# Ledger of designs, part 9: VH-VL binders against o60147

Target 1, 175 residues: o60147
Amino acid sequence: MLEKNKYLYIFRHIQTNQVLLSQGNVLKKTALFQLPYPLQKPVAPNGMRPAKLRKDHWVPLLKVEFPNESMFQSVFMQLLNYRKYRSVQPLTSDLLKLPIPVRRRKIMRQEVPNTIADLADILNKEKFPENSVRLQLSDKSDSEYADWPPSVQIDSEEIKLSRGFREKTTVDEAR
Short names: E, the ipSAE of ESMFold2; O, the ipSAE of OpenDDE; V2, 0.75 times the mean of E and O plus 0.25 times the DockQ between their complexes.

## First folded at step 13 (VH-VL; framework fv_dargistotug)

Design gb26 (at its last look DockQ between E and O 0.04; V2 from the best seeds 0.00; counts 0 for: pae O 3.0 > 2, placed apart)
Fold by ESMFold2-Fast, scan of step 13:
Structure gb26 (fold): chain C 175 residues (1-175), chain A 120 residues (1-120), chain B 106 residues (1-106)
Amino acid sequence: as target 1 above (175 residues)
Amino acid sequence: QVQLVQSGSELKKPGASVKVSCKASGYTFTSYGMNWVRQAPGQGLEWMGWINTETGEPTYAQGFTGRFVFSLDTSVSTAYLQISSLKAEDTAVYYCARETYYILTGFDYWGQGTLVTVSS
Amino acid sequence: DIQLTQSPSFLSASVGDRVTITCRASQGISSYLAWYQQKPGKAPKLLIYAASTLQSGVPSRFSGSGSGTEFTLTISSLQPEDFATYYCQQDYEYPTFGGGTKVEIK
């Protein structure tokens, strides 16, 4: 259901650096349909089913706060479209020279810099008001993958949450 | 059962040419690329390159261009390594090795190796 | 190319010993490292992939650890059939192998 949707939560895989985008602070199984290379091997030629979600394998990459839900929805949909566009482009000659598993993993490793660059490109085109979009990163050096517009404010505090952007407590229910 | 079977040992003179074969069975040949790895006597393993079994396009590691040619015969599920203008330094065991499944690391199945000896 | 340095190059051990072999990469390779066992006159056999995942059929006494630039292969209790040469291999970029570690009976 519709809840307060002015935050984009971006997760990365701890081993492959593949990226998942989420409208909520907890990943849903359907997010796995975003992956061009599922972590588990395809089961069948008609295997359109998402791989099993291992929430412990995904950590926060960054959190984006928008002024309103309309701006969030626009950027979120554009980012999904950028990712889909990238997945169907012809592979470069350099990538085609690599053995197929190596090539797939190299593509996976580029999802973090690509997602950050795509986000910045979208935000540069949208021309939002100055300091209206707030970014909080798990590793601030990741902001260096792009040039950010005046609409973006990068939080000086890094994300310290390890799961679903949830802070651990003495009564943690994340079992 | 996946199996890679290579041709037998070769004894050649400098300047000759040799063609090593690697016949695959137990899986769909075109679904996995094939790597070539060399091991000189008493030395370690050295990756020579790979061939895309779907397209036939080879990729050679630095130092293995010119005299070395990777090729396929898909109709018999066989990969080939040809070495021209043989030198004494080419004396080695040559292995074919299947690229691993999907996104996993390493080479999961290997041929038994073909010893190529180059001596005058 | 990414260089892999193995240490030691040679070790002597007894049955039942714990054996540790190290592999260092010249640059970060995440977890994209495999370990192989090679017996005299035989082709290499894949033991471990993705730095720490045991290949099916490989005894549980073998384990791998590490990430980035430093990796280890451990044999918790050496058996007679484990005397062999061990190689690390990266495929983060074009594949390269370490120089090998020969494990001989003491």
Scores: ipSAE 0.522, ipTM 0.822, lowest interface PAE 1.6, mean pLDDT 87
Fold by OpenDDE, look of step 14:
Structure gb26 (fold): chain C 175 residues (1-175), chain A 120 residues (1-120), chain B 106 residues (1-106)
Amino acid sequence: as target 1 above (175 residues)
Amino acid sequence: QVQLVQSGSELKKPGASVKVSCKASGYTFTSYGMNWVRQAPGQGLEWMGWINTETGEPTYAQGFTGRFVFSLDTSVSTAYLQISSLKAEDTAVYYCARETYYILTGFDYWGQGTLVTVSS
Amino acid sequence: DIQLTQSPSFLSASVGDRVTITCRASQGISSYLAWYQQKPGKAPKLLIYAASTLQSGVPSRFSGSGSGTEFTLTISSLQPEDFATYYCQQDYEYPTFGGGTKVEIK
């Protein structure tokens, strides 16, 4: 069935709040290349790209079901572009005043809301049919990071994960 | 149209080195990863690794570390595979194949392959 | 590494036959599987990705199904140009290929 190819999953790192995009509920190892700072022997709290994917370090942020794979691909690629664009923008004066480690952490904390906002913006621009996109959020409050277009139907149903991914816990809710 | 054109066949002696090129055209070179796949005569396909064409970062599969080096010349949209200290068992057809970085698209375009023969 | 086992290794068929090739993974790989066709002296050609998505330009007689650990490539009606070797490839982990299935003329 083609339906399995029309799902966007966004994961967040439980420590750094970095985000990874995935087609389906499994992350490719190469998904790590979405992270900007590679390191051979990284520690996740440092906000670096780990050498290996640890599925248990990632929890689902949201799931989006698109009407078809084409729409998924379009939005997926746009999300990547949005993130890339943001990464090359000049930092604000306020951020520049901060020590580098503090600055990095602050920027990383904004990845979740920025990604959600990006998604909403992209969907607003795409003008998909009303209620044609199903959005599930692990944390319902995350929906407040953006105004969603009529094409988006928010579903409170639980996000299902593949084996190996960390399930949402109370501790994880305290972001 | 998308094309990957590889360099011609190579005949080398054991201990020598070879550098295979894969020139891409018809698309943005840095927007797709480049995989290398080996196929020994009469055998199946072996993934050797891939290189991130945007960052230049290579990833090597097990068994393909040390003597195998992936590199790029983005100015000419070309990926390279270098094999040093060639052995007889390195005799194979080597393919480059592009792939999207983050979504499931398979290896959608392949080079025509480069035969490397290692013989004394 | 994830091992992919294809069956059968060899398959004799006639034009018009329905052909089914199986690929089994040593562990669950969700839908991270692709199918390739390779003819002698040629590079592999992508047929199916994401287990069941038909690559653009590939005839509709080709289809893929399965998830988890078992996958199948089906050719609904074998054509003369379909005699080739077929490989499955997983992308759940770093890529590995199946051993291949050679489809020969009966």
Scores: ipSAE 0.128, ipTM 0.757, lowest interface PAE 3.0, mean pLDDT 89
Fold by ESMFold2, look of step 14:
Structure gb26 (fold): chain C 175 residues (1-175), chain A 120 residues (1-120), chain B 106 residues (1-106)
Amino acid sequence: as target 1 above (175 residues)
Amino acid sequence: QVQLVQSGSELKKPGASVKVSCKASGYTFTSYGMNWVRQAPGQGLEWMGWINTETGEPTYAQGFTGRFVFSLDTSVSTAYLQISSLKAEDTAVYYCARETYYILTGFDYWGQGTLVTVSS
Amino acid sequence: DIQLTQSPSFLSASVGDRVTITCRASQGISSYLAWYQQKPGKAPKLLIYAASTLQSGVPSRFSGSGSGTEFTLTISSLQPEDFATYYCQQDYEYPTFGGGTKVEIK
């Protein structure tokens, strides 16, 4: 059988630490819709979505190799659902005491550890075969945000690409 | 454009109360929280806390949880600081200061300050 | 609470001098630091936010740098209107201010 779209790519925003999920190694502009829609309420400030995708602001966080499309799609959708679930939960009392810009920055800083923990939680609930899922991180210490199931093989090599997941030659001139 | 105009100076005796007003204009009042900052004569700036102008919920810094009350009247875009049981050490300039846009840092607009003098 | 320590507390300088003011945080605050200028009898004025970004209308002779626990405000060539007290402020969590640095004419 011919398997397609078996890779999950996760990006981090260099300034806000927000996270975007992608099935390709290059972010599409539509990925920004994964971030919460700004509530257009008269009483609330604008939301957490940047106005446009800035390629120079998004760097690799991790990638996951799945053996087939079905596993990829299941995990990808569950990750998106976890993010939507967080976006609608009532804020804690401690969080509500923080001034709103401070609160926003604190929530954004949790996206990396939360996404990694969510990924691990999903993989622990799924009964995938041992070593069937390959995980590669840009910073191996980020694996410490979660406990990984036997199905996950954490690659000993970090992602060495400094921008995106697509390898560029040292002589390549992008225009 | 954005403007915070505070009520005038107050001279009070110990044990009295004072209510400082901060009227906002040039922006949607309920879209930005309001901070209160104290500066005693010859001293530095001290954050007293903030009030959520959408919900009316105040948060007080440590040391300001007793005699200090933040409130607001959204119909006239005004925030209030009430200080009860005034003490001589409450003598200070009191500022209102607007929270920044979105995720930026600091306070971008300040009232002119209200001097409260407490003397016996 | 996060404490901010400014140094020096007092600074005497001449017009044209390069002035550097330091703000040290009691814990890491990323880049969530602002700098204010305050002249006698006036409200503070925001100069720099996010450690290094100039507020609109602030002269380019002002610059900020640093991250984590150590931050600096630099005035590249001091002007007569720059004699004031300067405060740092963090808002990584509940806001706090530094003790201030008074810049006076030598």
Scores: ipSAE 0.550, ipTM 0.848, lowest interface PAE 1.9, mean pLDDT 87
ESMFold2 (binder alone), look of step 14: mean pLDDT 92; pTM 0.946

Design gb27
Fold by ESMFold2-Fast, scan of step 13:
Structure gb27 (fold): chain C 175 residues (1-175), chain A 120 residues (1-120), chain B 106 residues (1-106)
Amino acid sequence: as target 1 above (175 residues)
Amino acid sequence: QVQLVQSGSELKKPGASVKVSCKASGYTFTSYGMNWVRQAPGQGLEWMGWINTNTGEPTYAQGFTGRFVFSLDTSVSTAYLQISSLKAEDTAVYYCARETYYILTGFDYWGQGTLVTVSS
Amino acid sequence: DIQLTQSPSFLSASVGDRVTITCRASQGISSYLAWYQQKPGKAPKLLIYAASTLQSGVPSRFSGSGSGTEFTLTISSLQPEDFATYYCQQDYEYPTFGGGTKVEIK
């Protein structure tokens, strides 16, 4: 349990590129309340609706390991606040000229670079020890969206999308 | 069932104008955007632009401003492409194609195409 | 203005072959890539959207993979009806198409 409180799991949507933050390696339905643009799909002809949370539509973006729960909680809350502030900013004139679907997709696509930039900004403001925060990305090129402070160590090994954030159960067979 | 049915082929002389229609059926016309795609003989696909079927606002790709006009008649669920001052280089098959809902990428349904031939 | 480069431009194959077509973007486009099949004299047909999701009604022998700048379309066991020209298309920015890959019988 305590180990879970040291990790921030960040997911992205495979179709919209929207971002969800999670304290656990599996998304909960309540995480959908983070979305400024809800995932809306047409109702099937027989009246059935797609499941509210489609876990197969969300893939790992990055995993952040903090030295302790206090630092994790501080950064996690600040990220949620940054996302909230971004959601209420007025749209630029360039975005207003775009067709609504193009506009929404451009805004959604920016959630990945914005989240990474926000994370780096928070970590730059906090005075954490050198190499105390570990990042592991699914695509290391995503780290280029920001300049990282000395407190951050980027793992050379990427997250394998086929595995997701799932724990390796065979390690529990150590007995 | 979703269908996009386009008007028949056109043979025009240089300087004339043409208006291609694309009639949609089987879905709510204003809920999906409409794209126009051109394919010159023996060539690949070229995106011309998009019209917001809800607002009627067109967006044109580079090279398709001026002589090309996208419009709608929502009362008959039809999109139009008008080309004025036709040139030989406008000879192509013109397709209308539906933008999938904004969550989905790509164009899920296409018209059968309208061949516009410009020759003197 | 995002350029898409398809390789190869022409592909000669036999029924039953595994066929792979590649599409490279001039900049990162995440997963906003679609694949189309076009048969002579016909409109293009959407095969795959969001890089790897099969369109309803498309045979399971078709699959897509990739993200960012490098994408592939794979046909696991080529059928006679699969001889066609294939196009990739991005809509990360204003839409653009690749140059196409013609799959011919050899």
Scores: ipSAE 0.009, ipTM 0.523, lowest interface PAE 9.1, mean pLDDT 82

Design gb28
Fold by ESMFold2-Fast, scan of step 13:
Structure gb28 (fold): chain C 175 residues (1-175), chain A 120 residues (1-120), chain B 106 residues (1-106)
Amino acid sequence: as target 1 above (175 residues)
Amino acid sequence: QVQLVQSGSELKKPGASVKVSCKASGYTFTSYGMNWVRQAPGQGLEWMGWINTYTGDPTYAQGFTGRFVFSLDTSVSTAYLQISSLKAEDTAVYYCARETYYILTGFDYWGQGTLVTVSS
Amino acid sequence: DIQLTQSPSFLSASVGDRVTITCRASQGISSYLAWYQQKPGKAPKLLIYAASTLQSGVPSRFSGSGSGTEFTLTISSLQPEDFATYYCQQDYEYPTFGGGTKVEIK
C-alpha cells in the first residue's frame, strides 16, 4: 500500500466536524485512534479498541493526488505531526472559560479549517513542481482557509468513494 | 423510556419568585446536559442557558443573567430553574430539554413545559 | 450570537403539497442545525439533527439539506398532522432558534 499509494483522503464527521486522514478511499476503523475526543468512552487507555464505523456519519472533505508515493508519504507524515502538535498546545483563555462539552465542540469544529490550513502550509514549504498536486474539495469554499502554492491544482470534480468488500460497518455506543 | 416531567403551572405577582422543576427518568442523569428554553405567548423559542449535570456548573445566555438561576438535585435526577423578582415580561412557557455531551445536535427530549404567568 | 433567519414566516398549503422552509445563518455553522415541529400547546419535537439526519420515528416525507449558512427543511407530501410551526436551531456556538415558520391549511 505504501509503495503504490499516492492518494490522501480526508473525511469529516457530519455531527462533530472532526477530521480523519486516510491513505485510500476506504475509511478504516483504526482511523478512529486519530480522534482526541472519541465518539464513545474508551474501555482502557492501553487496550482500547475503535468502535465500528457508520459509513453515513463520515463524508469526504477533500482528496489529494500526489505525483508519487514519496511526496505523499512526506506530506501525510507532516500532517499527522501538525495534528499531534496541536493536541499538546495549551488551550486559549477563551476556551478554558467554557464548560467541557462546549469547549470540545468548539475545538472539534475547528478541525476542518485547521487541517486545510496545515495542508496548505506543508505544501507551501515543499518545492513540488507546478501543477503537480491535484486537490479536490467537496466544498470549493473550503479552499479559502489557506493560500495555495503554484504546485497545487484545485479541481471541482465529485469525490468518488469505494468501500470495498467491507461495505457495512456500524458505530456502537453501547459496546 | 426517557421522560422529562416538569412541575405545574404557576400564577405569580410581580416581585415574587418561582422555582420550576424538571425531573428526568429513563437514563443516567449526569451523562446529558440540561437546557432551558422559554416561549412567550405567541412568540418563538428562546434559549436561556444550560447546566452541566456532571459538574453542576450553569451557563446563561445573554439576557438571562442575574434573576435566573439553574440548579440540580442529582439524588432525585431533577433540574431547577428559579426566577427572582418576577416581571410581567417573564410570562412564558418554560421548557427543559436534554442534549448529549458528545455528538448529537439539537435537543432530543423535552419536558412538557411549565406556564408561568406574572400578573397583578 | 449567531442569528438564524427563517423564510417564509407563514405559509398556506394543501394536503399533498411539497413544502420547503429555509433557514439562513449569519455565519458558518457547518452541519450543526436541527429542525423542530411544534403543535399548539405542546413541546417542540425534534425532526432532524445534523442538518439532514432524521430522528427515529420521524416520517420519511421530512428531509433536511444544506451546510454552512443555507439550510432547508422539505415536506415532500404534506399530511393533515403536519400543520404546525417549524423551527430551525443551531448549536455550533451557544444555541439559537430561528423565528419559526407557521404552516397553515389553505
Scores: ipSAE 0.008, ipTM 0.516, lowest interface PAE 10.2, mean pLDDT 80

Design gb3
Fold by ESMFold2-Fast, scan of step 13:
Structure gb3 (fold): chain C 175 residues (1-175), chain A 120 residues (1-120), chain B 106 residues (1-106)
Amino acid sequence: as target 1 above (175 residues)
Amino acid sequence: QVQLVQSGSELKKPGASVKVSCKASGYTFTSYGMNWVRQAPGQGLEWMGWINTYTGEPDYAQGFTGRFVFSLDTSVSTAYLQISSLKAEDTAVYYCARETYYILTGFDYWGQGTLVTVSS
Amino acid sequence: DIQLTQSPSFLSASVGDRVTITCRASQGISSYLAWYQQKPGKAPKLLIYAASTLQSGVPSRFSGSGSGTEFTLTISSLQPEDFATYYCQQDYEYPTFGGGTKVEIK
């Protein structure tokens, strides 16, 4: 099959560090269904409609380029399955030390390192060709959350701030 | 598999004390918090507080301080609720309830309840 | 405390009916809401967590919706075993329960 959809876009919430996966460079409201718990409080008290997706609160975490759509679909599905698996695991004893609100914040913040570790685990398992998967991070130090297989080529340039993955600078496009 | 088994019903006089037990099995006791919930006859559910099973630190809801004490014996995977200086208004079914597997809402497993009746 | 108000407090319905119970929070709790079923003489049973996620083993006729301050529990086709009192519960802050809704089967 010949498709142009070979990118996985991963976003993180600027405050909570919760992670959303996207097949496109723009988050859709339906992406919120990936979360087992909410992002933020409603703007107003009783009677207000539920808060809508605030796209400006989500920034790029990483972008993964696959050689074809088949590899993209396989990895995307497995990553969603890892997320579901994690949501039903028992709490560790270190988390039980914490009050409920603090514990939730800590678990939410773990989504970034967990997602990166899960991605690396999936890619290590799949044994793709050397340098066939290109990874570009917003913060390159996040690559240290995992050991990457030979199939992964980590881009030396970080993702610059842009309204998500939607914009590129002239400099980025020229290089 | 996962079970919370509570001690049997108690009939006490005003001014007495009672200690209700909640024995956990089928999971690692210290990996989940334990909550206590009260239900007076014909009334709704009322959260009393919780105890951190790893640290042993209790945290009480407003109105359940002083006479109410949460404690643990981790060697036998058991949580305890002690009520001192019992009053008629303490008559209720007392439940222990486990936190959910993750940070998700609700309590996934409950004890069968212990009826504490305070009367002369 | 965050107060949860359930409506109605009591309803009477026939087998096969669609039943809707609402829960309103005194402040935004996002989706940190659970629903329980309590049958006479029994401990509560978790039906739904995170406002809309069905607990394992719970029949598909039960569903939850809502976020923020307005939440709904729906039973699409009431069965005789659904005679019970239903409670909502938040744990966005420290836990509180709604007043309950008693469902009577005619």
Scores: ipSAE 0.007, ipTM 0.526, lowest interface PAE 9.4, mean pLDDT 81

Design gb32
Fold by OpenDDE, second read of step 14:
Structure gb32 (fold): chain C 175 residues (1-175), chain A 120 residues (1-120), chain B 106 residues (1-106)
Amino acid sequence: as target 1 above (175 residues)
Amino acid sequence: QVQLVQSGSELKKPGASVKVSCKASGYTFTSYGMNWVRQAPGQGLEWMGWINTYTGEPTYAQGFTGRFVFSLDTSVSTAYLQISSLKAEDTAVYYCARETYYILTGFDYWGQGTLVTVSS
Amino acid sequence: DIQLTQSPSFLSASVGDRVTITCRASQGISSYLAWYQQKPGKAPKLLIYAASTLQSGVPSRFSGSGSGTEFTLTISSLQPEDFATYYCQQDWEYPTFGGGTKVEIK
């Protein structure tokens, strides 16, 4: 259990591209608190917090293995702070020209590269030991969104994480 | 009014293929996910998976991979279920059912069901 | 996957009776539970969603309650048209259905 506490998993929504951070390989309902509160029913606007956490709507983006839980916690909290900071920043003129639903979709789509960039920035500042952090992406090309410090070892293999759920194992594949 | 109208009953031999259609009307087709549910004779409901009508991406439940394919024709607001290499065990009524993407609403509208009978 | 267990599987009742059906989840699903009614040869009909919200057009004699792992569907006064099979369904994870409860005439 202690070993699992050193893993950061990031998920994206299959439609909205919203991003959720997770400690461990299973999304929890509390992860929804990472998203802004939705407007009125019937349908939550894109970019807002859905009323329901359908785990199958979330696909893995990346997995990070830290040397210990303390390092994980530090990076996790900083990621949340970075997101919060962005949420209060003024919108660009280009975004303001777009209808609100379109604007929100674009903002959320940017959450993927922004989150990756944030992670890289945080890790650059932390200056962890060389090759002490293992990064595994669902799409290797996503690593190109940022410059990674020497502390980060990018895995050549893509993650095999099921939607919103635990990693697929040999046992799972046999089922 | 919202309606989901499915294609008619099918009688197939083992090894054959079938394609069931579900035509939606009365709402924006791409604004709601489409689920597929199977019900064998005298049995309960079984969720087969769903398709994101906006992105076109299907998700299949355990046990419904390989021979089962969800697809769309958004130009006619229609979802399709194709079953290949049919088996006797595939004999069932198949339903399409609408679901919202973001909120708790359940499967609020259902097709009338399509009976697929697989018999030698 | 999350398993839902309904009880009872069969229920005999008379018109005017209060009927209660239970649905238990193998793990916590918060309020992500719906109830459906199905009559022979017909598609299921949504009755309750979000554990306790009545679907539009459904009679008020139907009600849902519960959270976490224990849920109940209640028909306050059974009507002739209520004899059917009822299913619970969760959508916290991949959707799964309960085994159903058939409400028959006593």
Scores: ipSAE 0.200, ipTM 0.728, lowest interface PAE 2.5, mean pLDDT 88
Fold by ESMFold2-Fast, scan of step 13:
Structure gb32 (fold): chain C 175 residues (1-175), chain A 120 residues (1-120), chain B 106 residues (1-106)
Amino acid sequence: as target 1 above (175 residues)
Amino acid sequence: QVQLVQSGSELKKPGASVKVSCKASGYTFTSYGMNWVRQAPGQGLEWMGWINTYTGEPTYAQGFTGRFVFSLDTSVSTAYLQISSLKAEDTAVYYCARETYYILTGFDYWGQGTLVTVSS
Amino acid sequence: DIQLTQSPSFLSASVGDRVTITCRASQGISSYLAWYQQKPGKAPKLLIYAASTLQSGVPSRFSGSGSGTEFTLTISSLQPEDFATYYCQQDWEYPTFGGGTKVEIK
């Protein structure tokens, strides 16, 4: 009855670096509700729904393979809680001195390093078995935003994308 | 602990000028922008503009240029609204209100308001 | 400027009633909407920001919903201290306020 997905996909917005988390292998438009700052001015006219998901604006940031669905769900929920916590914390004095539009851009740019750091922090706290969690990144240098626990093995092969001739991805399957 | 305390009510004749003060306490004055909001008797709220407390630069809403001047004295954590060449239609309660940069929407602390009455 | 239209302008309600106030924007403002309560002779008080986030210290009977152009403030069980005028406000562009909704005792 229960689906047994053990993969977490994290996507990055090409322009803003805002981050979306996926509970499955397809990025859903409801994921847009995760964003504290709007990406698009209008929302769907039938109300209470975010604007249409544009698959060409989102690229995979990383993919995590967990040993089972319960570990996936635990980490996913904690990551959403970290994101919500960050959105309600007081801003630093450096940010408060900036004009609102500049401040928004700077905060949004930090979502990638923040999400990676949060993921690593959660995995350090959970104390999963050694080499039980597999991490694959689109840009391997992004792994340097955090110190990873022994439970994590970083795949040597990056997720490769080509704008002109890419293979079908989770983003391409959304919509 | 955060407080915005405004100067007392003013009764002025047409053509006079008035300067309303808004003294902030309980937070770092230059870390939050200050907004000015007007409310005419029996009417709704009208945003007049804001001043960047870090740079001192004002921004005025359409309709509040010319006669209206926002200024600061950061040494005493005070924002000022000056209205010159007062007209009867300037009769209103004037509020200062702190912008919550953090939430990017709304004003979290308000002064008690200053009633400015313009009559002969 | 972005125009905010509140409905109704006035409503009469009894203690314990569910009260709903609507705010409509002339263009999409995403979730950049706040709700305020103003009692006679007092400054406005921030109730809700980012369309649906309750300000600290505000009772849980208040809730906000909506995005884009249609927004709603709901009071699930009206209390005597809730009789006041309510305003919506956007800051997607330069800030503007709705015309207000006066909630009076029935």
Scores: ipSAE 0.006, ipTM 0.494, lowest interface PAE 10.8, mean pLDDT 80

